# VHH binders against Beta-methylmalyl-CoA dehydratase (mch), part 45

Target 1, 351 residues: Beta-methylmalyl-CoA dehydratase (mch), of Chloroflexus aurantiacus (a9wc34)
Amino acid sequence: SAKTNPGNFFEDFRLGQTIVHATPRTITEGDVALYTSLYGSRFALTSSTPFAQSLGLERAPIDSLLVFHIVFGKTVPDISLNAIANLGYAGGRFGAVVYPGDTLSTTSKVIGLRQNKDGKTGVVYVHSVGVNQWDEVVLEYIRWVMVRKRDPNAPAPETVVPDLPDSVPVTDLTVPYTVSAANYNLAHAGSNYLWDDYEVGEKIDHVDGVTIEEAEHMQATRLYQNTARVHFNLHVEREGRFGRRIVYGGHIISLARSLSFNGLANALSIAAINSGRHTNPSFAGDTIYAWSEILAKMAIPGRTDIGALRVRTVATKDRPCHDFPYRDAEGNYDPAVVLDFDYTVLMPRRG
Below, E stands for the ipSAE of ESMFold2; O stands for the ipSAE of OpenDDE; V2 stands for 0.75 times the mean of E and O plus 0.25 times the DockQ between their complexes.

## First folded at step 23 (VHH; framework vhh_lunsekimig_d3)

Design X3 (from W2 with G54E; at its last read DockQ between E and O 0.40; V2 from the best seeds 0.00; counts 0 for: pae O 2.5 > 2)
Fold by ESMFold2, look of step 23:
Structure X3 (fold): chain B 351 residues (1-351), chain A 120 residues (1-120)
Amino acid sequence: as target 1 above (351 residues)
Amino acid sequence: EVQLVESGGGVVQPGGSLRLSCAASGFRFSEYSLYWYRQAAGIERELIARINSEGSTRYVDSVKGRFTISRDNSENTMYLQMNSLRAEDTGLYYCAKPFDWYNEDTFDIWGQGTLVTVSS
């Protein structure tokens, strides 16, 4: 039928094209409860309204990653329904604080196109912007995806590969919190270690593991209204490259963030996503572990109460992280690594 | 480095049997679907059998009931048992796996092939 939309193929995209994604979404306390149930995150900012109020907020905000998944999920029917792989992220900046009751919508702009030499696929670079009901930016980011061609003989578009930032500059971060040393409750936060106590190059094993269940990863992906059928349709995927449904890469990001509480409890929120790679597929039955490295400490201009840490968090499957698995001498990822995630968190300073 | 090495080809009479092997290395074998293709002279490669990571199999009609694909994840080896061979089964037999995760291009990986000749 003409009423069904098969999604875009590589040759359907145009440089500079703007796409308004369907299905604005009001986030509810129910969504928060489901997100917490899926990941078990313990960061006090998003768990406790009194804690959030001590930092100058109205109440406990929506987790940055839940915002990310909702904004991302809206793009899937138009950008990546016919995609093979999500290849990377850049320039992910969080803006206005999101609370239950807020309605999010997403638009995207095609900022780059490159046909692959196989002649059957191409890479689409998109800049996506999520806004609330007041038209305030809550998140913007760039991602690039490998998308199938419908017709192998379709002419290639002009190749444009955008310049991508290595990180979001500290001057561009939104820092919506104020920290009073007299009022900041370290015991409720879960750690005495603040921004001042971490060292560049320090590696932290987050120790615990979490096994992925088939129903849970599908539920998470549906919660975000992400329609990528590789996560859901075993009737089709039984014939695919793996014979199984693959786990949404963002599910791994949220699991790794939640695991990082043990070692980074005062990393109140994610302020930026600098880059990320999904280095191997994940499946139900895999047990996810994680470790982190402090990549940089960044003072926030004009602030002595709160600072930024740039963090790499690496997630593995079926491999504990006491020895910090990563890359070999030739730069190849350890086969157990499923995520290499470079992001910026906000953490109170001792002063 | 991903490697696929076929073996077990040879000359056989019509009605005979052969068992092909595909020894694999350099990837997480148990996670991927795997394929057997064949190529007769002057013809494009034809997919003849597939086995997925859960052991589910598919065959083209011309080999169904005569060929059996199987895998042993502990040995990183896939097999093709070929029974009731016909002259039309003559050709190079290749094993293949889908392209690697997060490649810039999506080229599946192929072995070098093993020759099967069915003649009387």
Scores: ipSAE 0.625, ipTM 0.844, lowest interface PAE 1.5, mean pLDDT 93
Fold by OpenDDE, fold request of step 24:
Structure X3 (fold): chain B 351 residues (1-351), chain A 120 residues (1-120)
Amino acid sequence: as target 1 above (351 residues)
Amino acid sequence: EVQLVESGGGVVQPGGSLRLSCAASGFRFSEYSLYWYRQAAGIERELIARINSEGSTRYVDSVKGRFTISRDNSENTMYLQMNSLRAEDTGLYYCAKPFDWYNEDTFDIWGQGTLVTVSS
């Protein structure tokens, strides 16, 4: 039918194009409950209103990654419906705190295009911005995705590859908390280790594993209103690269984040997504493990109560992380590695 | 490192049979669809058979009923049984896996190939 949306193909994108995504989403306590049920996050900030209040918030906020997934999900019908791979993220910056009752909407701008050598696919770079009902930025990020061409004979657009930041500068981080050493409950937070206790280069095995269930990852993906076909339609995916439904990469991010509580419990929230790559696909039945490395320890200018940690979390499937699997000597990812996630968290200081 | 090593090629008379093997390493073999390509002289490389992770197979019409693609996940090996070979089946045969998820290369990954010559 002419009224159905076939999505955009690579040749449909134009540099500088702005896309307003459907549909605005009001986040509710129900969404929070479902998110919690999917990942079992134990971070105190998002689990306890009193805890959040002790940090100067009115209540427990929406989890950073839930915000990310919701903002991201809106882009899928227009950006990546005909995608073959989600290649990466950069320049992710969280802004205004999101609470139940807030309504998020997303807009994307095409900031780069590059046709691949095969002439059948290309890479689309987009800058996406999520805003709340007051037009405050809650999240912005750059994503690039490999998209199919509808017509392999369509002319190639001019190649434009945007400059991607390595990381979000500490000065650009939004720090919505005020920490009082006297009021910060370490016992409730679940760890005695604060910003001061971590060292650059430190590696942490988060130990536990969680098996992905087919129904659960689809449930999660639907929660985010992500409509990517590869996650749902087995009939079509039987003819794909793997012959099965692929797990949404963000699902892996959330699983890994949840696991990271063991070792990084006082990482209050994610302030920035510096880089993210889904290095290998995940499927139902895979057991996800994770480990993290402290990449940087950054004082926040003008603040002595809270610091920033740049963290790399690596997730694996069906491989415990006691030996910190990552890349081989040639730079290739271990086949078990399914996520390489570089992000910045906010963590209280000892003062 | 991903490695695909084809073997089993050779010279055979029309109507004859060959069995090609592809030994794979460096990736989780059982998770991937796998492909056989062939390239005749002066002709572009073509996909002729594929098998997904669940064992479902597809063939181009020119080989359907004559060729059988199969896999042994325990041995990380894929096979192509070729029966009733014809002169037009002559070419270099490649074993392939899909491109890696984390790079922008859309080309399948394949080995060096094994030569099949069908001649009287």
Scores: ipSAE 0.394, ipTM 0.755, lowest interface PAE 1.6, mean pLDDT 94
ESMFold2 (binder alone), look of step 23: mean pLDDT 81; pTM 0.807
OpenDDE, look of step 23: ipSAE 0.361; ipTM 0.746
ESMFold2, fold request of step 24: ipSAE 0.592, 0.503, 0.525; ipTM 0.845, 0.811, 0.816
ESMFold2 (binder alone), fold request of step 24: mean pLDDT 80, 81, 81; pTM 0.804, 0.803, 0.807
OpenDDE, fold request of step 24: ipSAE 0.093, 0.050; ipTM 0.609, 0.581
ESMFold2, last read: ipSAE 0.543, 0.566, 0.539; ipTM 0.827, 0.832, 0.822
ESMFold2 (binder alone), last read: mean pLDDT 81, 81, 81; pTM 0.806, 0.808, 0.804
OpenDDE, last read: ipSAE 0.109, 0.039, 0.090; ipTM 0.623, 0.578, 0.611

Design X4 (from X1 with S33T; at its last look DockQ between E and O 0.43; V2 from the best seeds 0.00; counts 0 for: pae O 3.9 > 2)
Fold by OpenDDE, look of step 23:
Structure X4 (fold): chain B 351 residues (1-351), chain A 120 residues (1-120)
Amino acid sequence: as target 1 above (351 residues)
Amino acid sequence: EVQLVESGGGVVQPGGSLRLSCAASGFYFSEYTLYWYRQAAGIERELIARINSEGSTRYVDSVKGRFTISRDNSENTMYLQMNSLRAEDTGLYYCAKPFDWHNEDTFDIWGQGTLVTVSS
């Protein structure tokens, strides 16, 4: 059918190509409500307008990850419809604060291409930028995906692999908050631990687990307008490798973030996504656990009221994290690990 | 470490039966579609049966009606019941899973196989 979009295959991408993704999205209070119902996030900043106002904002903002999922979802029809795997993220940087009523749109630029040795697949690197109705950047990131070739005989493009940052420098972080020690309510935030109280190398078991339901992960993925087929079409997927629908990796990220409240309640928002790997697939019926490690403490130049923590959150399925499962002696991930997420959060400092 | 260990092979007369087992470890057994392959002397390994995580099965025509693939998730074991065996069923039988969930076409995790010989 000439009117339907089969998506792009690896050989369809060109270096330097810019793609404008369809369907701007106005975020509403309804979206926030649904997001909350899916993950049960209890962070004070996104839960309470008065709390957000105490930090200098007009109202409770949209959760960082909801912004991410919405911006990401728009790229799926053009970038990863024919993807075999989402390989990773880098250089994720949040910008302007997003509020209900804002309209987000996404564009992507192809910044790298590498055909795999099998000649049947290749890796596409894209720089995606989400903007609001005023063309302010709300989020940018690099993602790379393994994409199928339609024609195995199509010529391989010139290999170009972009430089990927290990992490977003603290100087590049957007800090939209002003914290007054006198006005920061620790009781309302849910924790007495602030930036000063965490140590590099500290590991935190978030203890609780959440079981994934089919309807929930599908609802979440739809909320983000992510159209990846593997998440929805059981008729097709029952004949596939797993025989069932795969959970959207972002769903796991949000579950893990929500769980992280227990131990990181004063992590106000995510300022950067440094890296992320979906190390194993998740399915309905899996129970997600999570633990976190503090990778770095960073003072923010010119600020004494707020700091940055670089955090690794690891999520597992059907395996509690009391022993902090990660990699074995050979560097292989524990089979239960489903997420390795490196991100930077903003947290108030003690006055 | 992912391991697949086939057993149950042997020598049987035409028309006879065998039951193969595949003991699995090191991965979430219940989540994966699993496969039986066989390889006769001098020919490429061929897929003969598949069972997905929901228990749905598929067979190649040459074994339909004679072979039954099944799984016991509580024991992390897959089976192949082979009835009405023929000389052409002779070969080394392998169980397999996808090597990596990022690659649907890779079945690089095999056991050593179990030999089935059908001879009068």
Scores: ipSAE 0.035, ipTM 0.476, lowest interface PAE 3.9, mean pLDDT 93
Fold by ESMFold2, look of step 23:
Structure X4 (fold): chain B 351 residues (1-351), chain A 120 residues (1-120)
Amino acid sequence: as target 1 above (351 residues)
Amino acid sequence: EVQLVESGGGVVQPGGSLRLSCAASGFYFSEYTLYWYRQAAGIERELIARINSEGSTRYVDSVKGRFTISRDNSENTMYLQMNSLRAEDTGLYYCAKPFDWHNEDTFDIWGQGTLVTVSS
């Protein structure tokens, strides 16, 4: 074959196949600075080494979502270069804390295959594991992607759709912090509201909006070494589905997380990604807003210092969220909704 | 729910004109490339024209100079102006939208079609 790699098409995947992805990545302080400049996140845990040290860490850790984007980005050339869409996430569990200087690598396993009824595409279910230089898991997750077939007449594989967890159980969460009530600085954290103060069903409008710039979203996607062509190649995309480069869905996740500081400032870190959908495309010029709902409060066994909240964060484009846009009575997403994200955060308890 | 509804078909003499409309709902119309297809009896659907979000148009050779695709984003409506109609233009005409973000097993979304008959 030629020295260039066209990526995998649906018929190239085999159930049980293991893929070791290229380009292990040492994360640097420079990467952190670039990530912060893109999103303006204000969570103290990832902004302040003294704050992180008060929670028992060596220094300010790498943001969970930066870890996610880097682990995800390594999979793109092998899994989704010829994908039409990333359809969902499940079972996303964050493991060992990541610091600047750590080197991440990703391996994936094909755990399901389903040819679509149109005979032109199929869905590939993939379990991906990111590890550090000591082979400690820093993140694992499942995603499924719709991938084009090279040959519409290629025989369909046996259909295997894996059992997907509804959420990551609280017993599987990694909780790397110790919270001392005497030492936890609420003023530096930015809120007096702790785990005890949130109620299931509570909806929180994060109020602020952020407009996406073209160079900005491409820079973010390059920072993650994500090579999906739809984000970069306008010469091709002028003839594509939109006539424009689309924004990486993960860029929206990070914008929504950053916006959520106003209302969830003590949600120190994301411990799990339970599910998520990228419900409509986003483009440069769109202004992203967000709101959140508390889906569950979960006591962590043996801990009275920290608890878990399961949160749904919904992001919109060009649509303020004071009235919590979501789905209509028939279950269809409002066209302004661009993200439906179900995740678990760790938050100090009052005691 | 995404919906596409074609209208404006009918019976026309050779050399005549028709204007087809595609009314759309359930998505941000202005963001999508939109397509017109046609299907003669016993033949696979043929893409005949497309218009992208920036207004750029493309046509197959058999309709260039005779057909004009356009869109009105304020009305959520795409049009096909068909001039100098020929017998071979007879068929069902469909409007289409690319991949619905919600629908895992559909690449393009199509309407029900509107019939154009060119007969003398």
Scores: ipSAE 0.490, ipTM 0.801, lowest interface PAE 2.2, mean pLDDT 92
ESMFold2 (binder alone), look of step 23: mean pLDDT 80; pTM 0.798

Design X5 (from X1 with S56E; at its last look DockQ between E and O 0.71; V2 from the best seeds 0.00; counts 0 for: pae O 4.2 > 2)
Fold by OpenDDE, look of step 23:
Structure X5 (fold): chain B 351 residues (1-351), chain A 120 residues (1-120)
Amino acid sequence: as target 1 above (351 residues)
Amino acid sequence: EVQLVESGGGVVQPGGSLRLSCAASGFYFSEYSLYWYRQAAGIERELIARINSEGETRYVDSVKGRFTISRDNSENTMYLQMNSLRAEDTGLYYCAKPFDWHNEDTFDIWGQGTLVTVSS
């Protein structure tokens, strides 16, 4: 009846369905500038073309998370417009390096469906793939989201829950860098600590906090062309669950990543997203802190110049992380925890 | 752990007044919308009042002008002032908040309720 798109509800999804998401996106240096202005990331790889060139790249690449947000944003109108909650990620693998001038597009396949017990919502599992203009995979991941039903009397689909990997194997990681110990400038990178210097189980408080502003998180979300209504429309959200606009979870991821520079400066890029949970909502006015734990050290087969670190970064709101807040004795998250992010980074080795 | 504890219920004559309290803990109280529900015997639970994080209130028609929902963020407590009580207001009154992000089966967290009885 109308030309507007109300989005999909849970009962609209079909197992095996492929969705081509609208609006390819050409990433520009302007996007990089805005991203930098939002998060203040200081990682050398994405900040300096000469630094990137020293690692074998033609120029400073697009930040891994900016790629993620852009690829993710394309899925929102079709997948999560009527979502109650973003539940998690798995099997995130970054592929081809992305540069300014590249055009990204996203497709998703429904790989699982499960109606919730309340009969009013269900969980949709999707495998999303971002590609560049040459059809090279730049990012793929699995996401599952809780979505409202339009018709509570719609029949429940057959329950299919996909197998979700715990982590991306080291053999599946794309390693686009070549590191020469002689040419790797530790001073420019901002840390003397390399892959060899970190221990499994090591915990790092990133110390600093950053307060979220309404205009900033909305600007970020727009930058990614994410159209989720809960982030923008106060008129509606005033009457909603929280009574205010909720911050896009990806915004928290990027804030935490930026903070992680203090302690993990030589984490060049994210190679994999193993899991992620937005454990509690964040709002404007919240101050985000973060700490990280080294979960694994992985040598990359055939490489001695670069290694992989599996890292858990936990972000909190209005709570410094000097005591590494995470879960209580019963396994419940600290109320201040807003992000539990398990990812793999690439870091030079001492050789 | 998130907890909601209602209090203030009792027996009152028609036309009387009661003030209910909901003591909250285990979450960022000031960030959530809060709700009062009630359930009369043999009747489905109904939403009667809401207050959002900005202090804006909404009421069902049956309680408008008689009930006032309020909150004190410094005390993590929500209130329901009930005036001009009627027999039809009799029931178990519940305080509620939205459940956290990852709950797949329930949207609201409920207290145990406090009983309000309006009778002559």
Scores: ipSAE 0.032, ipTM 0.400, lowest interface PAE 4.2, mean pLDDT 93
Fold by ESMFold2, look of step 23:
Structure X5 (fold): chain B 351 residues (1-351), chain A 120 residues (1-120)
Amino acid sequence: as target 1 above (351 residues)
Amino acid sequence: EVQLVESGGGVVQPGGSLRLSCAASGFYFSEYSLYWYRQAAGIERELIARINSEGETRYVDSVKGRFTISRDNSENTMYLQMNSLRAEDTGLYYCAKPFDWHNEDTFDIWGQGTLVTVSS
């Protein structure tokens, strides 16, 4: 009888259910300015309209990760308001270029359900699609979340765990750029190293660190209209597992991406999110470092001007990355690791 | 490997005091809320005190003003100072932490318990 929406609990989801998420959002230049202030990302494509124009775009596009956070944020009131954790990502493909002035909306489909052994939570797998005002896909991805049950005695649904892709194939990538060797300004990009210069298995320490501020991670979460209470409701979270607000995992993704400029400056944009894990909580006061490994070099069919790199970027808290902290021999993450992110970037080729 | 080891239990007269310790290892101790539970004979464990990562405390009414929970993050140790003990405080005392980050199940981690007996 109340007009307030308490969000969905695990037993409220049905396999095949489609949810149209409320409040389409027009992205503005103000949103871009706030995003840049939060992360300090230096990639020239999203920083410079003349640079973007040299690649055939009308102007500097919206950062792929800002698109991701906005599309993700739309889903939270319906999918994860009563969630304990976001467990992973798969099949994240970026589509049409997004510019300031574009309006985004998100729809999700429930593609899997699994009640956990504790009988108090379950895992919901959702496929989410963000579109612009012309119904062009700007992003699609799969995520799975651990959601509380309202009633611990509610019967478990039939378990369905979807088959998840290991990566987005290079043939599915959107490559909206044309690179001319005569027009590509390496000095403005900030690096002489192009697609040809990286080797599979190469590990790159991004060296710099960034300390998380309480107000800034909160502001970031609200910028995305993400309503997950664990990030901003201290009155509730004083009684929680930590007694503090935890940092939105996507904030760590964006910090790690911005740090990766030092070593990957010509990685113009993220074209795919292949997988991602938030391996330990982060809090205000933590200093984030990152390192990357080149997992694959992928030629784009019909293109000699631009290629794709599949990259793992690992982020840590309070741990510099010169020795590449990751997993031990048994596969357990180093306790300092807070992000294991597997994504695909587009990078100009030499010549 | 996460470990919680309680100590400091014993036999004490009504009105007496005891100090329990919980030595912890295998996790970022300073980030987690920590709990003391009590189990009297024939009764389910009950939460009696909690201290969060910021040092804020909560107590059940039956121990308020008599028990003090505290933590020393430099020693990875939590304490329960128990004053003005009563016969009703007799039981097995456990320390606990909440389940680990991104654990697919929400089972908390418990110590083995330390016995407190309050009798004349």
Scores: ipSAE 0.596, ipTM 0.847, lowest interface PAE 1.8, mean pLDDT 93
ESMFold2 (binder alone), look of step 23: mean pLDDT 80; pTM 0.792

Design X6 (from X1 with T106V; at its last look DockQ between E and O 0.43; V2 from the best seeds 0.00; counts 0 for: pae O 7.9 > 2)
Fold by OpenDDE, look of step 23:
Structure X6 (fold): chain B 351 residues (1-351), chain A 120 residues (1-120)
Amino acid sequence: as target 1 above (351 residues)
Amino acid sequence: EVQLVESGGGVVQPGGSLRLSCAASGFYFSEYSLYWYRQAAGIERELIARINSEGSTRYVDSVKGRFTISRDNSENTMYLQMNSLRAEDTGLYYCAKPFDWHNEDVFDIWGQGTLVTVSS
């Protein structure tokens, strides 16, 4: 049908092209409730308005990852409907704080194209920007995805690979909080450990596991208005590669983040997404575990009340993380690893 | 490290049977579709059978009704039961998995193969 959208194939993308994604999304308390029910996040900032107010906010804000998922979900119909693989993220930077009642919209710009050697697929690099109703940037990131060609004989575009930052510099972080040591309630936050207490190279096993349910991951993906077919259509996927519906990688990210509360409770919010890799697929019935490593400890210029921690969180399926599974001696991921997530969090400092 | 090791090949007369095995390691075996390829002399390698993670199977017409692909997830082993073998079934047989779980139908990883010779 001429009225249905088959999505874009690799040859449909043009360098410099701007795509306005449908549809704008007003985030409500209902969204927050559903998000909480899916992941059980216990971070104080997003759980308690009084706690958030103690940090200078008007109320409990929307969780960083919920913002990410909503902004990301809007890009799927136009960017990755015909994707073979989601390859990675870079330069993720959170901006204006998002509250219930805010309306988010997303635009993407094609900033790179590279046809693969097989001539049947190519990589699309996009810079996506989420904004609120006042056109304030709430999140931006670079994503690159491998996309099928509709016509294998279509000419290859000029290869353009954008510069991708390894991480978001501390100077580029948005710090929307003000912390008073006298007013920061450690008991309510759930941990006595602050920025000063963590060391680079420190590894933390988050201990607990969460089993994924089929209805839950689909509900989550729908909550984000992500329309990727592989997550929903068992009739088609039954005959596909895995014979079952694959879990949205972002679902794993949020599960891991929630688990990370045990050990990183005072990580107030995510300020940056430096990189992310979904190393293996997850499915309903899998139990997700996670551990984290402190990659960097960064003072924020001009601030003594808040610091930044660069954190790697690794998630596994059906494998506890007491021994911190990651890569083998040859550099290959442990078969149980399903997520390698590099992000920067904001954490209060000791006065 | 991903490893796929085929075994069970040999010489058999037309009408005979063989059972091939593929021992797998280094990945979540139960979560992947697995394939059997074969390559006759002077001919390109061809996909002949597939089994997905749910046990659903597919065959090319030339082996349908004669070959059966199966898997034992507890042993990380895939099998190919070959009955009513014909001369044209002669070749190197490879088991395979997708290179990357993201890359569907791009390229596969396979073992060194096991030789099947059907001759009178």
Scores: ipSAE 0.015, ipTM 0.334, lowest interface PAE 7.9, mean pLDDT 92
Fold by ESMFold2, look of step 23:
Formats: sequence, structure tokens, C-alpha cells
Structure X6 (fold): chain B 351 residues (1-351), chain A 120 residues (1-120)
Amino acid sequence: as target 1 above (351 residues)
Amino acid sequence: EVQLVESGGGVVQPGGSLRLSCAASGFYFSEYSLYWYRQAAGIERELIARINSEGSTRYVDSVKGRFTISRDNSENTMYLQMNSLRAEDTGLYYCAKPFDWHNEDVFDIWGQGTLVTVSS
């Protein structure tokens, strides 16, 4: 039927094209409960309304990564349904705080195109913006994806590769919290270590591991309304690159964030996604571990109550992280590494 | 570094047999589908056989019943058993694996090929 949408192939994209993605979504308390049950996250800000209120919020907010997955999921049918790989992220800035009852929608703009050497695929760079029901930006980010061509003989478009930011500047961060030393409950937060106590270059093994179940990763991906068939359709994927359904890379991001509570409990929220790479596939049966490195400490102008940390979190499969697995001397990722994620968190300061 | 090295090519008479090997390194071999391609002179490479991570196989019609793809995950090696060879099977045979996840500039990884010549 002409009514079935096959998704876009590489040659269907045009530089400057804008796409309004279908299916705006009201986030509910039920969505939060499902998200929490999938990852077991212990960050107090998203677990406790009294804790969130002590920081100047009206209620416990929606986890930044749940917001990310929902905004991302809206783009999949239009941007990456015929994609082979999600290659990277840049310039990810979180805006207005999201609460249960808010409705999110996503729009994307094509900002770059590059056909690959094989002539069968190309890279599409998109800038995506998620807004709430009042048209306030809740998240914007750039991602680039490797998309199949429909016709291998189709002529290549003019190559445009956008300038990608290294990081979101601290002056661009949304800092929606006010921290009072007298009112900040370190016991409820779960750690005595604040922004002042971490140092650049410090590496933290988060020690715990979580095994992925097949139903678990599929339910998580459907929670985000992410339609990428590679996660669901074994009838097709038996003929694919692995012969199995692969785990959504964002599921690994959320597992790694949740594991990071042990060592980074006062990293209240993610304020920015600076970059990220899904370095190797994950499958049901894999056990995910993680470690983090403090890449930078940034003072927030005009604030002595809260600061920013730029963090790298690395996730592995079936490999504990006491020795901080990463890259070899030639710069190649250890085969066990499944995520290299560069993000900025907000953390209370002492004083 | 991901490497695929084909071996076992040679000259054989029509109706003969040959077994090709593809030795692999630098990736989790057992997780990937693997492919055999062939290329006759002046023609584009043709996919002829595929084996997925669970051992499921596919063949093009021209080789069905004559060629068998297999894998030994303990030795990181894939094989192509070629029986009842015909002149049309002459060509350079390549093994391949799909896209390297950790290097966005790398597509399917190919070996250098091993030559099979079927002649009397």
C-alpha cells in the first residue's frame, strides 16, 4: 500500500530539510515507574519530591535520560529507520525541567550529508529539538547516522559536514536548582563528596554489574516509542549482521548512568551530552559494568552553591572495570567497551 | 586491528573440490554474521554464502548443493567447502564481516582474497 511509510533512505534527505516528527507524548507517573524499574537508579533528585523541593523544584523531575530517549525515539521513523548505525552525538543541551504531565514533541533539521566510500550508504547529520507543550526547549542535540541508500547508483549529494562542538559551554547550561548548604541532605543523597572533592583525571570504578534480559531491553526501547526494527524483529535480524536482536545503545547509556550512583551520588542531573560513541554491540545475556573519569571542573558564573563536572563514563560488557578498560596504545577501543559517553553533570558545592 | 585472511585457493579440474579458510582476528568473531564473496574478472563482487552467529546459512542459487559454509568459533575461522566445481566458479574469493562498530570510517571488512581457478 501507498499508505505504508518505508522510512527515509540516504538519498531522500536534503540539506536544510526540516522534519516534524509524529506522536507527541504526555509523560506519566507510569512511565517514570517503568523507567526506574528498568535501571534501579538511586539519584535522590528524581526519586524524592521533598528532595527536589529542597533544590527549588516543584516535584521530582523526569530523569534527563528518559527525556533524551523519548525525544530521540520520535526521530527514529524519519531519520534512522533505514540506518545501520548511530555514529555520534554533539551539542546536547537540556533546557526546561520536565515533569509528569508534560507533553513532548520533536523536530529535526538536516545540517549535513556525506556519502560513504562504498556508494551504498551515507551519513546524515541532524539537529533535533524537543519541546514541551509551551514550546520551551527541553533538549536539543546533534546526532549523525549511517543510512542505507535505496539505489546504490543514485548520485551523491554535495558533501557538507557541519562543525560539531567539542562540548556545551558552561555558560549555555540550564541550572534550575538552588542549593542551600543548610538544607542539602547528604545522608539522603547518599554521599559526602561534593563538587569540591573531585579532581580532574580522577577515575572511579562503579563496581556493580547488571545483566541485560531480552524482554527488559525490548520493553525499555518500546517505552521510548523507538521503532528501530533491529531491536525487535528476529525474523529479519536472523539474516542481519549478528543473527540476533541488538540492544538499543541508549539502554546502555541509562544502565551506565544508574550504575554511576555508586561514586557520583551527588551528580544531581545531566545538563549536557557533549559526545558519545556506541563502540561495540550489546546483546541479552551481557553484564554491563561502568567507570567514570572527571574530565573537567567548571565553575558556573555567579554561583558558589553548584558547579559542573564534565565526565566520561565508559561501559563494558562482561568485563569488571577495576583496571579502567578503554583504548589500547593505537587508540582502538577494548572489545569489551560498549559505550564512551562524555556528559556534564551538576553537583552541589561546599560552602 | 580487524583482519580477515583467506587461504586454500588453487587450481582444480572441473568436478573437483576445494576448501577455503578465512582466519579472523581483532573482533568478537562469534557475534558476527560472516560472508563469502567471489569476483570473476571484469565483474563486480557477488555474495555467494552467508553464515550468521547461530550457524544459519544462505546461498545463492548457483552454488546451492555444491558449496557449504561453516564456522569454528573456537578457532575464529570460517570455511567454504566447494564441491562439483565448474569453470564459472573461477574467481577471486573474499571473506567479509559487517561494519566495525568502533571505527565509523570503516565499512564491511574484507580479506585480500584467494584465487580459485577451475580448468582442465
Scores: ipSAE 0.409, ipTM 0.755, lowest interface PAE 2.7, mean pLDDT 92
ESMFold2 (binder alone), look of step 23: mean pLDDT 81; pTM 0.805

